VH-VL binders against 7-cyano-7-deazaguanine synthase (queC). Designs and how they scored, part 9

Target 1, 227 residues: 7-cyano-7-deazaguanine synthase (queC), of Persephonella marina (c0qst3)
Amino acid sequence: MKQSSSIIILVSGGMDSAALLWLAKKEFDKVYAVSFDYGQKHRVELDFAKKLTEEAGVEEHFIAEVPHLKGIKGSALTDRSVEIPSEEYPEGPPVTTVPMRNLNFLSIAASFADIYEIENIGIGVHSVDSPYPDCRAEFVSAAEAAINASSVMVAKKKNRITVYTPFLGMTKTDVLRIGLELGVPYEKTYSCYRGTIPPCGECATCRQRIEAFRSVGLEDPWFKKER

## First folded at step 14 (VH-VL; from z2 with light chain T31Y)

Design b1
Fold by ESMFold2 at other seeds, look of step 14:
Structure b1 (fold): chain C 227 residues (1-227), chain A 122 residues (1-122), chain B 111 residues (1-111)
Amino acid sequence: as target 1 above (227 residues)
Amino acid sequence: QVELVQSGAEVKKPGESLKISCKGSGYKFTNYWIGWVRQAPGKGLEWMGIIYPDDSDTRYSPSFQGQVTISADKSISTAYLQWSSLKASDTAMYYCARHRGYSWETEPFDYWGQGTLVTVSS
Amino acid sequence: DIALTQPASVSGSPGQSITISCTGTSSDVGYYDWVSWYQQHPGKAPKLMIYEVSKRPSGVSNRFSGSKSGNTASLTISGLQAEDEADYYCQSYDSSLSGVVFGGGTKLTVL
C-alpha cells in the first residue's frame, strides 16, 4: 500500500488552481483546499472554487477572510476607482497587484498545515518570469524557508513542509494540457479579474486563457458559440 | 438560523412615498447579496434587483430601473426597497431573499422573507 | 417581460410522476447550468427545491429531481402527494438582460 500523504491546495477557481487540484487528487491521499476572500472585485471566483472542490471531493475547503487587503488603494482588484486594463500590462508589477498577496495566503495556509499536520502546501504558480513578484520561484523558496522556520509541526516531528509547485517551469499551455488529460471541467473555472458574468474577455487573464485554449486547438468554454 | 424579517403590510394612496425593510439575522449580513422580488396579486414572481450590503453595489432589472430604490444599512443588517411616488399598479407582495453564495448570478435564493403586502388604492 | 416559459398548469393523481417544463434561450437556460426551481404554497414565500439544474438542498425530498436539455429545463416530481399541490417557478441568469429571470409559474393540482 502507498504511504499516506496530505496536501492543502490554494484554490482560486481559475485554470491553474483547478489543474493543481485535479493533479493533487491523483497524487495525494488527502487533499484539503483553502480559498481567500480579500475583497477582490471578482468574488464570484469563490463560488467557482467551491464548486470545483466539491466535485473533486476534498477533505475540507476552508474560506479564509483577509480583511486587511480589502480596499487597498492603487490595486485594480480591490480599488473600485482603478480600472482593470484591457491591454497588456506594462513593465514591472501590474496595476492588478495586491501587495504581498501570496505571502499572506501562504502564511495562512501554513497555519492550517500546522493545525492539521499537513506536510504539503500546493500553489499553482508557473512561468519563472511572472510579472507578479509573489508568483516567482525565488519568492516560493523564501516563503518555504520561513514556513519551515516557523512551524511547530516541523519542530516537533522533525519533518519538513514542502511548498508544492509542480507547474513552476511550465507555460500556461503546458498546465492546460495537464488539466485536460486529468479531466478538469474547465467550463466550471473562472479567470476574469473584472468579476463579470459572462467573463469580460478583455482583461489580461481572460486573454491568456483564450490564447491557451487556442494554442491546443480548442475554444475556451466561456467564449465559444455553444457550451 | 438564517432569518429575513420584513416590515409589516402597508396601505397607501397613489402619490405617497414608501420605504419597506428586510432585516437579516443568523449570518454575516454584509457577505451576501439581497434581492427583491415582486408578486402582483394572482401573478408570478418578478425580479426587481439586488444589493451587496458591504459596499452598496446595486443592480436593477431593466423593468424596475428608475422605478424603485434599493439600499442597505449594514450597521443594522437591513436592506430597503423604496418608492418616491406609489402607483396603483405597485399593489403587490414584495419579498426580500438572500443568495446562497458569494455572487447573485450563479447561486439561487436560499432564504426568503415572509413578504410585505403593499396595497395602493384611493 | 418574463423570459422563461412554463405551462400555466399541470395535474396528476397521487403516486404518479409529473414534469414541469421551463423553456428559455441560449442566453440563459441554454447556456448556464444555474437553473433553480421554487415551490410556493398559497400565502407563503417561495422555497428552493432544486438548484444548478439537478441539485437538491438538504431537507428536500428525493421525489423532486431536475434536468436540462438544450434550452429547456424540467422539474420532475415522482410519487405525487397532496402536499405537492403548489405553484412552481423556474429561475435562471440571463446574460442578454444581465439579470435574474423567472418563469411565469405553473400551478400543480393533485387530483
Scores: ipSAE 0.440, ipTM 0.797, lowest interface PAE 3.5, mean pLDDT 88
Fold by ESMFold2, look of step 15:
Structure b1 (fold): chain C 227 residues (1-227), chain A 122 residues (1-122), chain B 111 residues (1-111)
Amino acid sequence: as target 1 above (227 residues)
Amino acid sequence: QVELVQSGAEVKKPGESLKISCKGSGYKFTNYWIGWVRQAPGKGLEWMGIIYPDDSDTRYSPSFQGQVTISADKSISTAYLQWSSLKASDTAMYYCARHRGYSWETEPFDYWGQGTLVTVSS
Amino acid sequence: DIALTQPASVSGSPGQSITISCTGTSSDVGYYDWVSWYQQHPGKAPKLMIYEVSKRPSGVSNRFSGSKSGNTASLTISGLQAEDEADYYCQSYDSSLSGVVFGGGTKLTVL
């Protein structure tokens, strides 16, 4: 066989990262995964991430701690005193914004990519008008440039690192359709920001997920009456 | 090398207080939920509740809510089960156990303490 | 108060296969794929044998297997050996109680 093409996927346990993981298993010879413990209220997502990577058959699944994000105040995802809203997202970044989340994640994933000589870093960002600044195209481009400028592998002229963002410019429904065609086990994914079992069904992320399934003529596996 | 070591057996009278301990080692104590399970003599296992030591997020079985206090001291990697006033019906073996993953709902208990026998008699 | 239903006892001869049932409801065994099984020898703490219905932890013999149909999970022990004589408990998450539930336990006797 040819030289292996490799990718490390940021896997949260949610719908988008699951679709990316299944797509990557189809597109790349070796697939690694990394997930992050940053003190999120929905810590259960890490167990869903592990179940997904086990089912997909990744080479290795790293869990990276991000202690400086644990207990950060003012974000509904990490501050126990800030309530997870039930309303639709307002104008601008929502209260669920964790400062520089994807920048931290990409830089850590890049360290793994540099050490293991992995050519690609996959992140499941989509929607051109995302309310989160670190989910936008200009962020991805800047991060990729910084990663390559920092890379020992690139400095030694071995390979370049590509930030793989196949869902950029897509809607959540578009990503769901791709995942359904790929056979993603959506009953094994988790989206709730409150971290409850069953998912709360009322936070913005739960509602987006439920609506995405409805838009393709399906019910969310978590909320089907006859599961 | 994961180990949960519980405090020794206790013989108490009704009305006395008691605090038993469970010390974790060989893993990052703050990353795992710790549960407490009761087993009365000749009976089955009963879930009492759980704690996440990093932030002391604590959940109780409805059967034990208000009857015991679950706590942890992460600086010494120790979880606690506490009674303010013991009853004879509290006579049982008490186990602490670690949940395998980052959540308690989706993951089993993968490591168990040796148990603490509590005997309450008049 | 609510326990998953298990038979009180089951027996088998060495080399046989036996099955222990664990019946719950649509709020636990019938809904979630998070059924676990524990083995408890006399005077010992429980030991995890099966998780997620059918997965085995490292170091657990492949003679132990699990399955689920509807509201009933099953633990099957093939090639029964004397060391398998113990109490067996199933466990699930129950969303109606927002908590962990155990079965009442099954005493396995190897004849």
Scores: ipSAE 0.379, ipTM 0.774, lowest interface PAE 4.3, mean pLDDT 87

## First folded at step 15 (VH-VL)

Design d2 (from b1 with heavy chain R100K, light chain Y31W)
Fold by ESMFold2 at other seeds, look of step 16:
Structure d2 (fold): chain C 227 residues (1-227), chain A 122 residues (1-122), chain B 111 residues (1-111)
Amino acid sequence: as target 1 above (227 residues)
Amino acid sequence: QVELVQSGAEVKKPGESLKISCKGSGYKFTNYWIGWVRQAPGKGLEWMGIIYPDDSDTRYSPSFQGQVTISADKSISTAYLQWSSLKASDTAMYYCARHKGYSWETEPFDYWGQGTLVTVSS
Amino acid sequence: DIALTQPASVSGSPGQSITISCTGTSSDVGWYDWVSWYQQHPGKAPKLMIYEVSKRPSGVSNRFSGSKSGNTASLTISGLQAEDEADYYCQSYDSSLSGVVFGGGTKLTVL
């Protein structure tokens, strides 16, 4: 049974957003997608996002530029002089932190939601494994409140915009299990922060992805011996 | 509409330097990878390398590493291919081309320049 | 130098179908679904005909189609016309080179 008639999904091309996309195709009548170009080193993820949304058959896939995030100094994801680390995430915000990333993304997605009268905004955050403040439940709650307070649609229609976070409180492995059941084509997803082809296998996101597949008794499609 | 316009044909002698150009218009030049492709007379296409003009991230084919320099001037939407010392074997047609998407690995060349014929003879 | 393997030439009669093969390795055509095909008439720049194995850009005739099996991609041209006479090149990414690789080219002659 579907929850609502429409949703806009934040799609990065990674495993979690792919699982959310496939889940949303089952749960909602109309699925829109938005992806963001914020000057990330792994810009190739946008090509993977486009291929995923084409396969899923979304109503429209928007690519939004976020120019104020491009070239932010001190982030390994946007500053060419800062190395992508190979170790586990450190305590506190890692060097891969892009300031306020999901707040910027949700606000842009909310603008689309207002224009298209979409009552659901989907984001694939899961708090158990994330060192990033903008992937936590307290952030989602605050962002949803701000969106509803700001929305012209909500003000006029007296309805509500829901930030749909079905994976909140789950591990990476839990989300992977859901995606496998839904038939997500994980060979068409991309997680590497270094933006290499093939993925580097060494950065924190590559390692977490590999471990998630191992924990369900599978090999990561990118690191199989034969495709 | 998207257009890549290359500099004119060159006739040079061995040992001379050369810099040829590729000017992009009709799109946001800094958002797309630009590649260089060589075609020797009567031969096939050979990938030489690519550049992302926004930050000058440059990659070379192993066959051309150290043989040429790829650069860009984003202020005038222009990519360059240059030699410090030409050889007779550098005689070829040289094309610039734009990659279709956000990366050069996953996407084709969707727009090509008209080519620059470089002739190196004694 | 590494190149994808294409036949040097193929020929066909007007109205017939022709297939051009492009054979690579498990580090390129065999692994990635990012094979492209280019048409080049004499004295002209290459033109993109097929990408992602089988997709056509806007303005390319549906007489052109592509497929892939294992390490070999194929370009098929149906309903051959005189204007199809040209050189054809396949292209893929190759992870062993960390670079783009082209096929050696195939001269198509329409008899």
Scores: ipSAE 0.536, ipTM 0.821, lowest interface PAE 2.7, mean pLDDT 88
Fold by ESMFold2, look of step 15:
Structure d2 (fold): chain C 227 residues (1-227), chain A 122 residues (1-122), chain B 111 residues (1-111)
Amino acid sequence: as target 1 above (227 residues)
Amino acid sequence: QVELVQSGAEVKKPGESLKISCKGSGYKFTNYWIGWVRQAPGKGLEWMGIIYPDDSDTRYSPSFQGQVTISADKSISTAYLQWSSLKASDTAMYYCARHKGYSWETEPFDYWGQGTLVTVSS
Amino acid sequence: DIALTQPASVSGSPGQSITISCTGTSSDVGWYDWVSWYQQHPGKAPKLMIYEVSKRPSGVSNRFSGSKSGNTASLTISGLQAEDEADYYCQSYDSSLSGVVFGGGTKLTVL
């Protein structure tokens, strides 16, 4: 049975957020979603996010614009002058890092949570060795503290906002297994940082996704020989 | 209410230039791809190309690349289709249309302009 | 350009059902579930009737339905009415062209 509770999920259209969305539909009474238009080259992900939230049957799906991130140069994801690499660099955050992306996203999601009195904010972070600083457990803990210190809902209701991170400490393959068991329609998810149709198959996220499917004995729906 | 309003019909001679317009209203113009579609008299629909007005990212059908220029002025919510030198074979109805979502690959044209008839004859 | 193949014309009597086919390749209709259908009355702009193979936008009658099998998509109109007489175009993305492709169009005559 579902708990009598509500959650807002950060939904990107990718594998991890899709698994989180399906898990949240099982675990919570009311599921909201928020996605972000921050000028990413892979804008098609937003259409995949909409298709996923429509199929899952969320209460509302908000699209929040983050225009200040569009104007910041130096990320391969938003700056047309910076090439999307075929591989991650071996040291430090990759060139695909958008400055403080998830901090911006969590604060906006927290504003929705305050207004709609939503007790939980879900984010699909899953690896402690993530190349992105704003996908790590230490970041999540700090963001939760700041959200609770800032929240009018918390002050008014004398309760707490929880940042729900059920995949923390898991591998991509672990998250995929959970999503397969839950019935996630992975053909309706999109991971490619280049934003191409079909996905490029070469960027770090495409390779990671392909390998996760292979490790469970499946082909990625995008790269099957036969449909 | 989403509307796309195109400029009026044009009668031109071969070799003349032409720029036709498509003004969007009732939505955030910069958030949607705008496409151009040609329909020659008695013929079907042909995709010419598309533009994302926010950054002017422009894509052309191979059949029209180098033949026309697609542009936009986001400050007045207007897309343009332009010829530097018209040919008689450019006689057609030209539609602008908006894609439903954030991508042009996965999403249909959900709203269409009324069309601009271009007639090129001597 | 590769055009999607549609019959040039179909006809039916009021109250009947008809089906219009749209045949492409594995680089468009066969691979992607993003087939759209447009209705065009004479002198008018096209109107979106079906998207994502089988979804109807708001305001489109449930008499219009869509399906796909292999490289062929189908538009079915049940309970034909006189106002259904129009031209119908299918559309898909085609990855070999990296572009939008339309079908050649089908003229529907309601007898």
Scores: ipSAE 0.500, ipTM 0.803, lowest interface PAE 2.9, mean pLDDT 88
Fold by ESMFold2, look of step 17:
Structure d2 (fold): chain C 227 residues (1-227), chain A 122 residues (1-122), chain B 111 residues (1-111)
Amino acid sequence: as target 1 above (227 residues)
Amino acid sequence: QVELVQSGAEVKKPGESLKISCKGSGYKFTNYWIGWVRQAPGKGLEWMGIIYPDDSDTRYSPSFQGQVTISADKSISTAYLQWSSLKASDTAMYYCARHKGYSWETEPFDYWGQGTLVTVSS
Amino acid sequence: DIALTQPASVSGSPGQSITISCTGTSSDVGWYDWVSWYQQHPGKAPKLMIYEVSKRPSGVSNRFSGSKSGNTASLTISGLQAEDEADYYCQSYDSSLSGVVFGGGTKLTVL
């Protein structure tokens, strides 16, 4: 009888989480996924996340509701009175910041990890291109420490939970190259913060995505002339 | 058990107002888009528009923009289709239907109401 | 052009296979893999038979299948039975409309 390695992946339906999902399918015996409904304007991303996890063949894909984030004002992603910006990120955290988003998400994922005895929690953060404080190495280290201090599984099994961040220190272009080599179906990913179909092509995350594809000599699948 | 129950048939004259209803049960009403579809006698299906009941985000087909009002009351799990001034050409069967999943663009209508026949004649 | 193109009618004998076409454009059927098919018996509401081009909801017979090539989606009914006699509608999202578009409908007659 052998002990198998397991991971639960935070899947948003975007490029980075898709690359992480395909990498995890290669690297781990059992892959679980969790996605979050927190009142985001771009709810369509959840349908893309479900399509990705179905294609990857995960053990289970949980959708966790986070209703208290729906009531928080001041974020362009959850507050209808705040517009989604069309320009580059400003200095400091952008208006699209949802307060403590990845801390909330990691704590929920850790609950699933504790119940299902999953040793790894995967998140597709990379520090080079992100203005968000909850995408940085210091945050990840602090969250991992808190998770291990709180875990009944860790206390009982005398093991550790690892927050798996294979893309930390990489650019979005680096992550894209990894995903392309792994065969990620980027036409089935969704990045637009405005939630439009087709994607708007002008919000910061759309422009980052288009630029990443262009930098490797490819066109973004959403904006190709032929499908 | 997911169910959409629509209000009963209506016989009206041109110029009259009308509001028909669609009550959802057996699921979390606020989590799904509800669409309205018209079918004129002997004709095909026409998409009129949709609403997300949680925040009343509403979209209309260009053909129906300004012709009808789509609304919802999430406290009683009910969507509405309303005319301020009916025309004879509004004679049709009207269906409400629920979108599968989290979006209306990528997902089909998985459950349909029984339909409401609206007849408008002098 | 607010409707996907379907033949007005098709017919077949019991036990045969028939195919119903649904032709759109590059802004709908040609771009998106979100084609659905609905069956409507006389006096009844439509019923979802196929979604995402080829997926069947639970409770739908495996005699119903779907496919797509270019701007044309197809519904195939194998082993045709009397109860398959109905109207059939295809449906897609269309980005030029920013909305849902249905086909004009096909009346299937079982001979």
Scores: ipSAE 0.536, ipTM 0.819, lowest interface PAE 2.7, mean pLDDT 88
Fold by ESMFold2 at other seeds, look of step 17:
Order: sequence, then structure tokens, then C-alpha cells
Structure d2 (fold): chain C 227 residues (1-227), chain A 122 residues (1-122), chain B 111 residues (1-111)
Amino acid sequence: as target 1 above (227 residues)
Amino acid sequence: QVELVQSGAEVKKPGESLKISCKGSGYKFTNYWIGWVRQAPGKGLEWMGIIYPDDSDTRYSPSFQGQVTISADKSISTAYLQWSSLKASDTAMYYCARHKGYSWETEPFDYWGQGTLVTVSS
Amino acid sequence: DIALTQPASVSGSPGQSITISCTGTSSDVGWYDWVSWYQQHPGKAPKLMIYEVSKRPSGVSNRFSGSKSGNTASLTISGLQAEDEADYYCQSYDSSLSGVVFGGGTKLTVL
């Protein structure tokens, strides 16, 4: 009897999570997905996430609500009184920082992993280009330790949950190259923090995405001159 | 089980104010955009605008900007369409409708209210 | 506001196939794959029949299908039945308007 391998992927609808999703399709027998509604201005990303997981053919795509993050002031992503900047702030933590976002997300994903006895949790973080503390290797290592210490499945089965982060140490351009090789449909991904259609082209994540495509000699599907 | 129930028909005179309602049930009201669509007698559908009830983010068609007010009371799962001064040309059927997903740009209207007929005549 | 062009009417006999066109521009139908179609019987609210060009909601007959080429989307009804007699509206997002746009509507008559 063959044992199946399984993973639950944090899917935001963006480039990095899409690349991870396509990679997971090749490396794991069963792929689950989870996305989060935390009051982000760019809520449209959830519909893009659903479109991606439908194309990938995941076992199940969970949408988890995180309402306590909706009420927290001071982040440009959740607080409508704070503008999404055209450029990121030049010093200190970015105004787009949502407090403890990935810590909340990984803990919720770990709950699904426990219930479904999934041994891998995938997150598309990469450290080189990210200004956010919860996208760094130090955070991932600490989160994995806490998850394993907390897991009923691990305690009972004496196995291990791996936080799968194949893109750590890479740039957004590196991740894009991997996704292109895997056949990721980048026209079905969404990155804009402002949540506009078309994407604004001005926020830090739009600019980084456009630059990544340009650096590999391609045009971003959202910003090409014609269909 | 998703249902949108609108307030009853209205007969008004030019210059009067009016507020009509759309109550959503069977789903989490604050997670979906609600749109308003006008249909004049014997005519087609016209998009008026939309609201996200959780934070009252509101968008209007250019044709209706400044002509109506769209609002919501999330505590009672109700969206509203409001005129401060009705015109005879406002005589129409008004529908509320829910967008299928979390966005209004990429997703259709999946559930519609029964409509509210507004008649404005002297 | 109407920005999409549909024929005013189409007709067909029971069992035939008919197609309703919906023509927009490069800022709506030509750019986005988010075209929807609604059926409206007299005195009733519209009902979603097709979304994302060609997808059917649960409970919609597979006799209804959709496609798109260039700036034109199409709704095809095969095996035409008497209950298909209704008005049909297409819908898209339009980035030049930053808003939702409907077609003018097509009256389908089953002969």
C-alpha cells in the first residue's frame, strides 16, 4: 500500500504562493490550500486565490476568517485611514506591516494540518527582497518549532510537521524563474496591495513584480500593451 | 438559502425623499459586495453602484454619482438606496444584488432581490 | 449605463440552437475574462446563467454555454425550449469606467 505525501499551502493569489502551489503539485500527492480574510484592502486577492486553486486541482481550499486583524489600526493594508504608499517608507518597518500576520496564518494552517494529518505546511516566503519580519528564516524556524511542540498529531504519531519554504534565500526574480519553468499562469495571479483592477502599478509589490518580469525579459501580463 | 429581501413598492411625488432597503440573510452579510441596479419600465439593466457593508467602501457609476446615496447597516444586515429629491425620471424597478465572491470587479451578481418598484408622479 | 452591444432580439424553434452576441471594447470584454450572462423572465429578477465567460452556476442546464473571441462574448442555448423565452443580458467589468457594465439586452422568442 503506497503512503501518500500531503501539504497545505498558504495561497494569497500572488506570484510567490502561485509558484509554490505549482511546485507542490509536482512534489506532493495531495495538496490542500488555505487563504485568509483578515480585512485587507486587497480582498480581491481571495478570488484570485480561488481561481488558482481551482486550476491546480487542490483537494480542498479553506478560507479562514481572522476578524481581530480587521480592527487593528496603523497598517496601510487593513486601516482605511492609512494610505497605501506609492513608495515604501525609506526607514523602519513598512506601513504595510500587518502585526504578526504570518504567525496568525501559520498557526491556523497548523490546526488544519493537525486535523487532516498533513505533515507539510507550505509558505512562499523569500528573504532577500522582503521588508517584513514574518517573511524571514529566523521567523520560520521559530514558528516550525512552536508548531511541532503544539501539535497533537506530532505528539501522538511521533512524526514531524515541516514548514516547507523552498524559496528562502531567493529574490522575487528567482521565484519568478521557477514559476515560469513550472508553467504558472501568471495572468491569473494578483499582487497589488491597493486591491484595484487593473493593479495600481505604483505600490511596492506592484513595482517589484513589474521589475521581476522585466529582469527576465518579459512583460507583466497585467501591464502588457495588448492581449 | 441566500436571500435578499427588498422593501415594498413606493409611490412618490417629485421633490420627495426616499430610502429603500435590501436585507440579506443566509450568509455572512459583511463578506460580500452589494450592488444596486436600475431598470426603467421596458428598458435594460443599469449599474448604479456598490457597497462593502463591513467598512462602507462605496463606489458609484458616473451616471449616478451625486444622484443617490448607497449605505449599509451591518448590525441588521441591510443595504440602502436613498434619494434626497426624487424626479419623475427616477420611476423604475430597483434591484439589489450580491457579488459572488470577495470582489465586485471579477465576480458576477449571484443573488438578486425581488426588486422595489418606485413610481414618481405628480 | 449601457456600454456593451447586444442584438435587440433573436428567435428560434424548439430543439434548435441560438447564439446571442455581446460586443464590448478592449477595456472590458476584450481584456477581461469575467463576462457574465443573466436571464430575466417578465416580471422577475435576473438570474445568473454564465460567469467567467463559460462557467455555469449549480442548477443551470448544460444547454447554456458561453465563449469569447476578441471583443465579443457569445451565449449559446442548445436544444431550445419554451421556458428559455426571456430577456438576456451580458455583463463585464470595464476599466475605462471603473465600473460594471451591462449589455442592452436581447429578447429571445421561442417559435
Scores: ipSAE 0.549, ipTM 0.817, lowest interface PAE 2.4, mean pLDDT 88

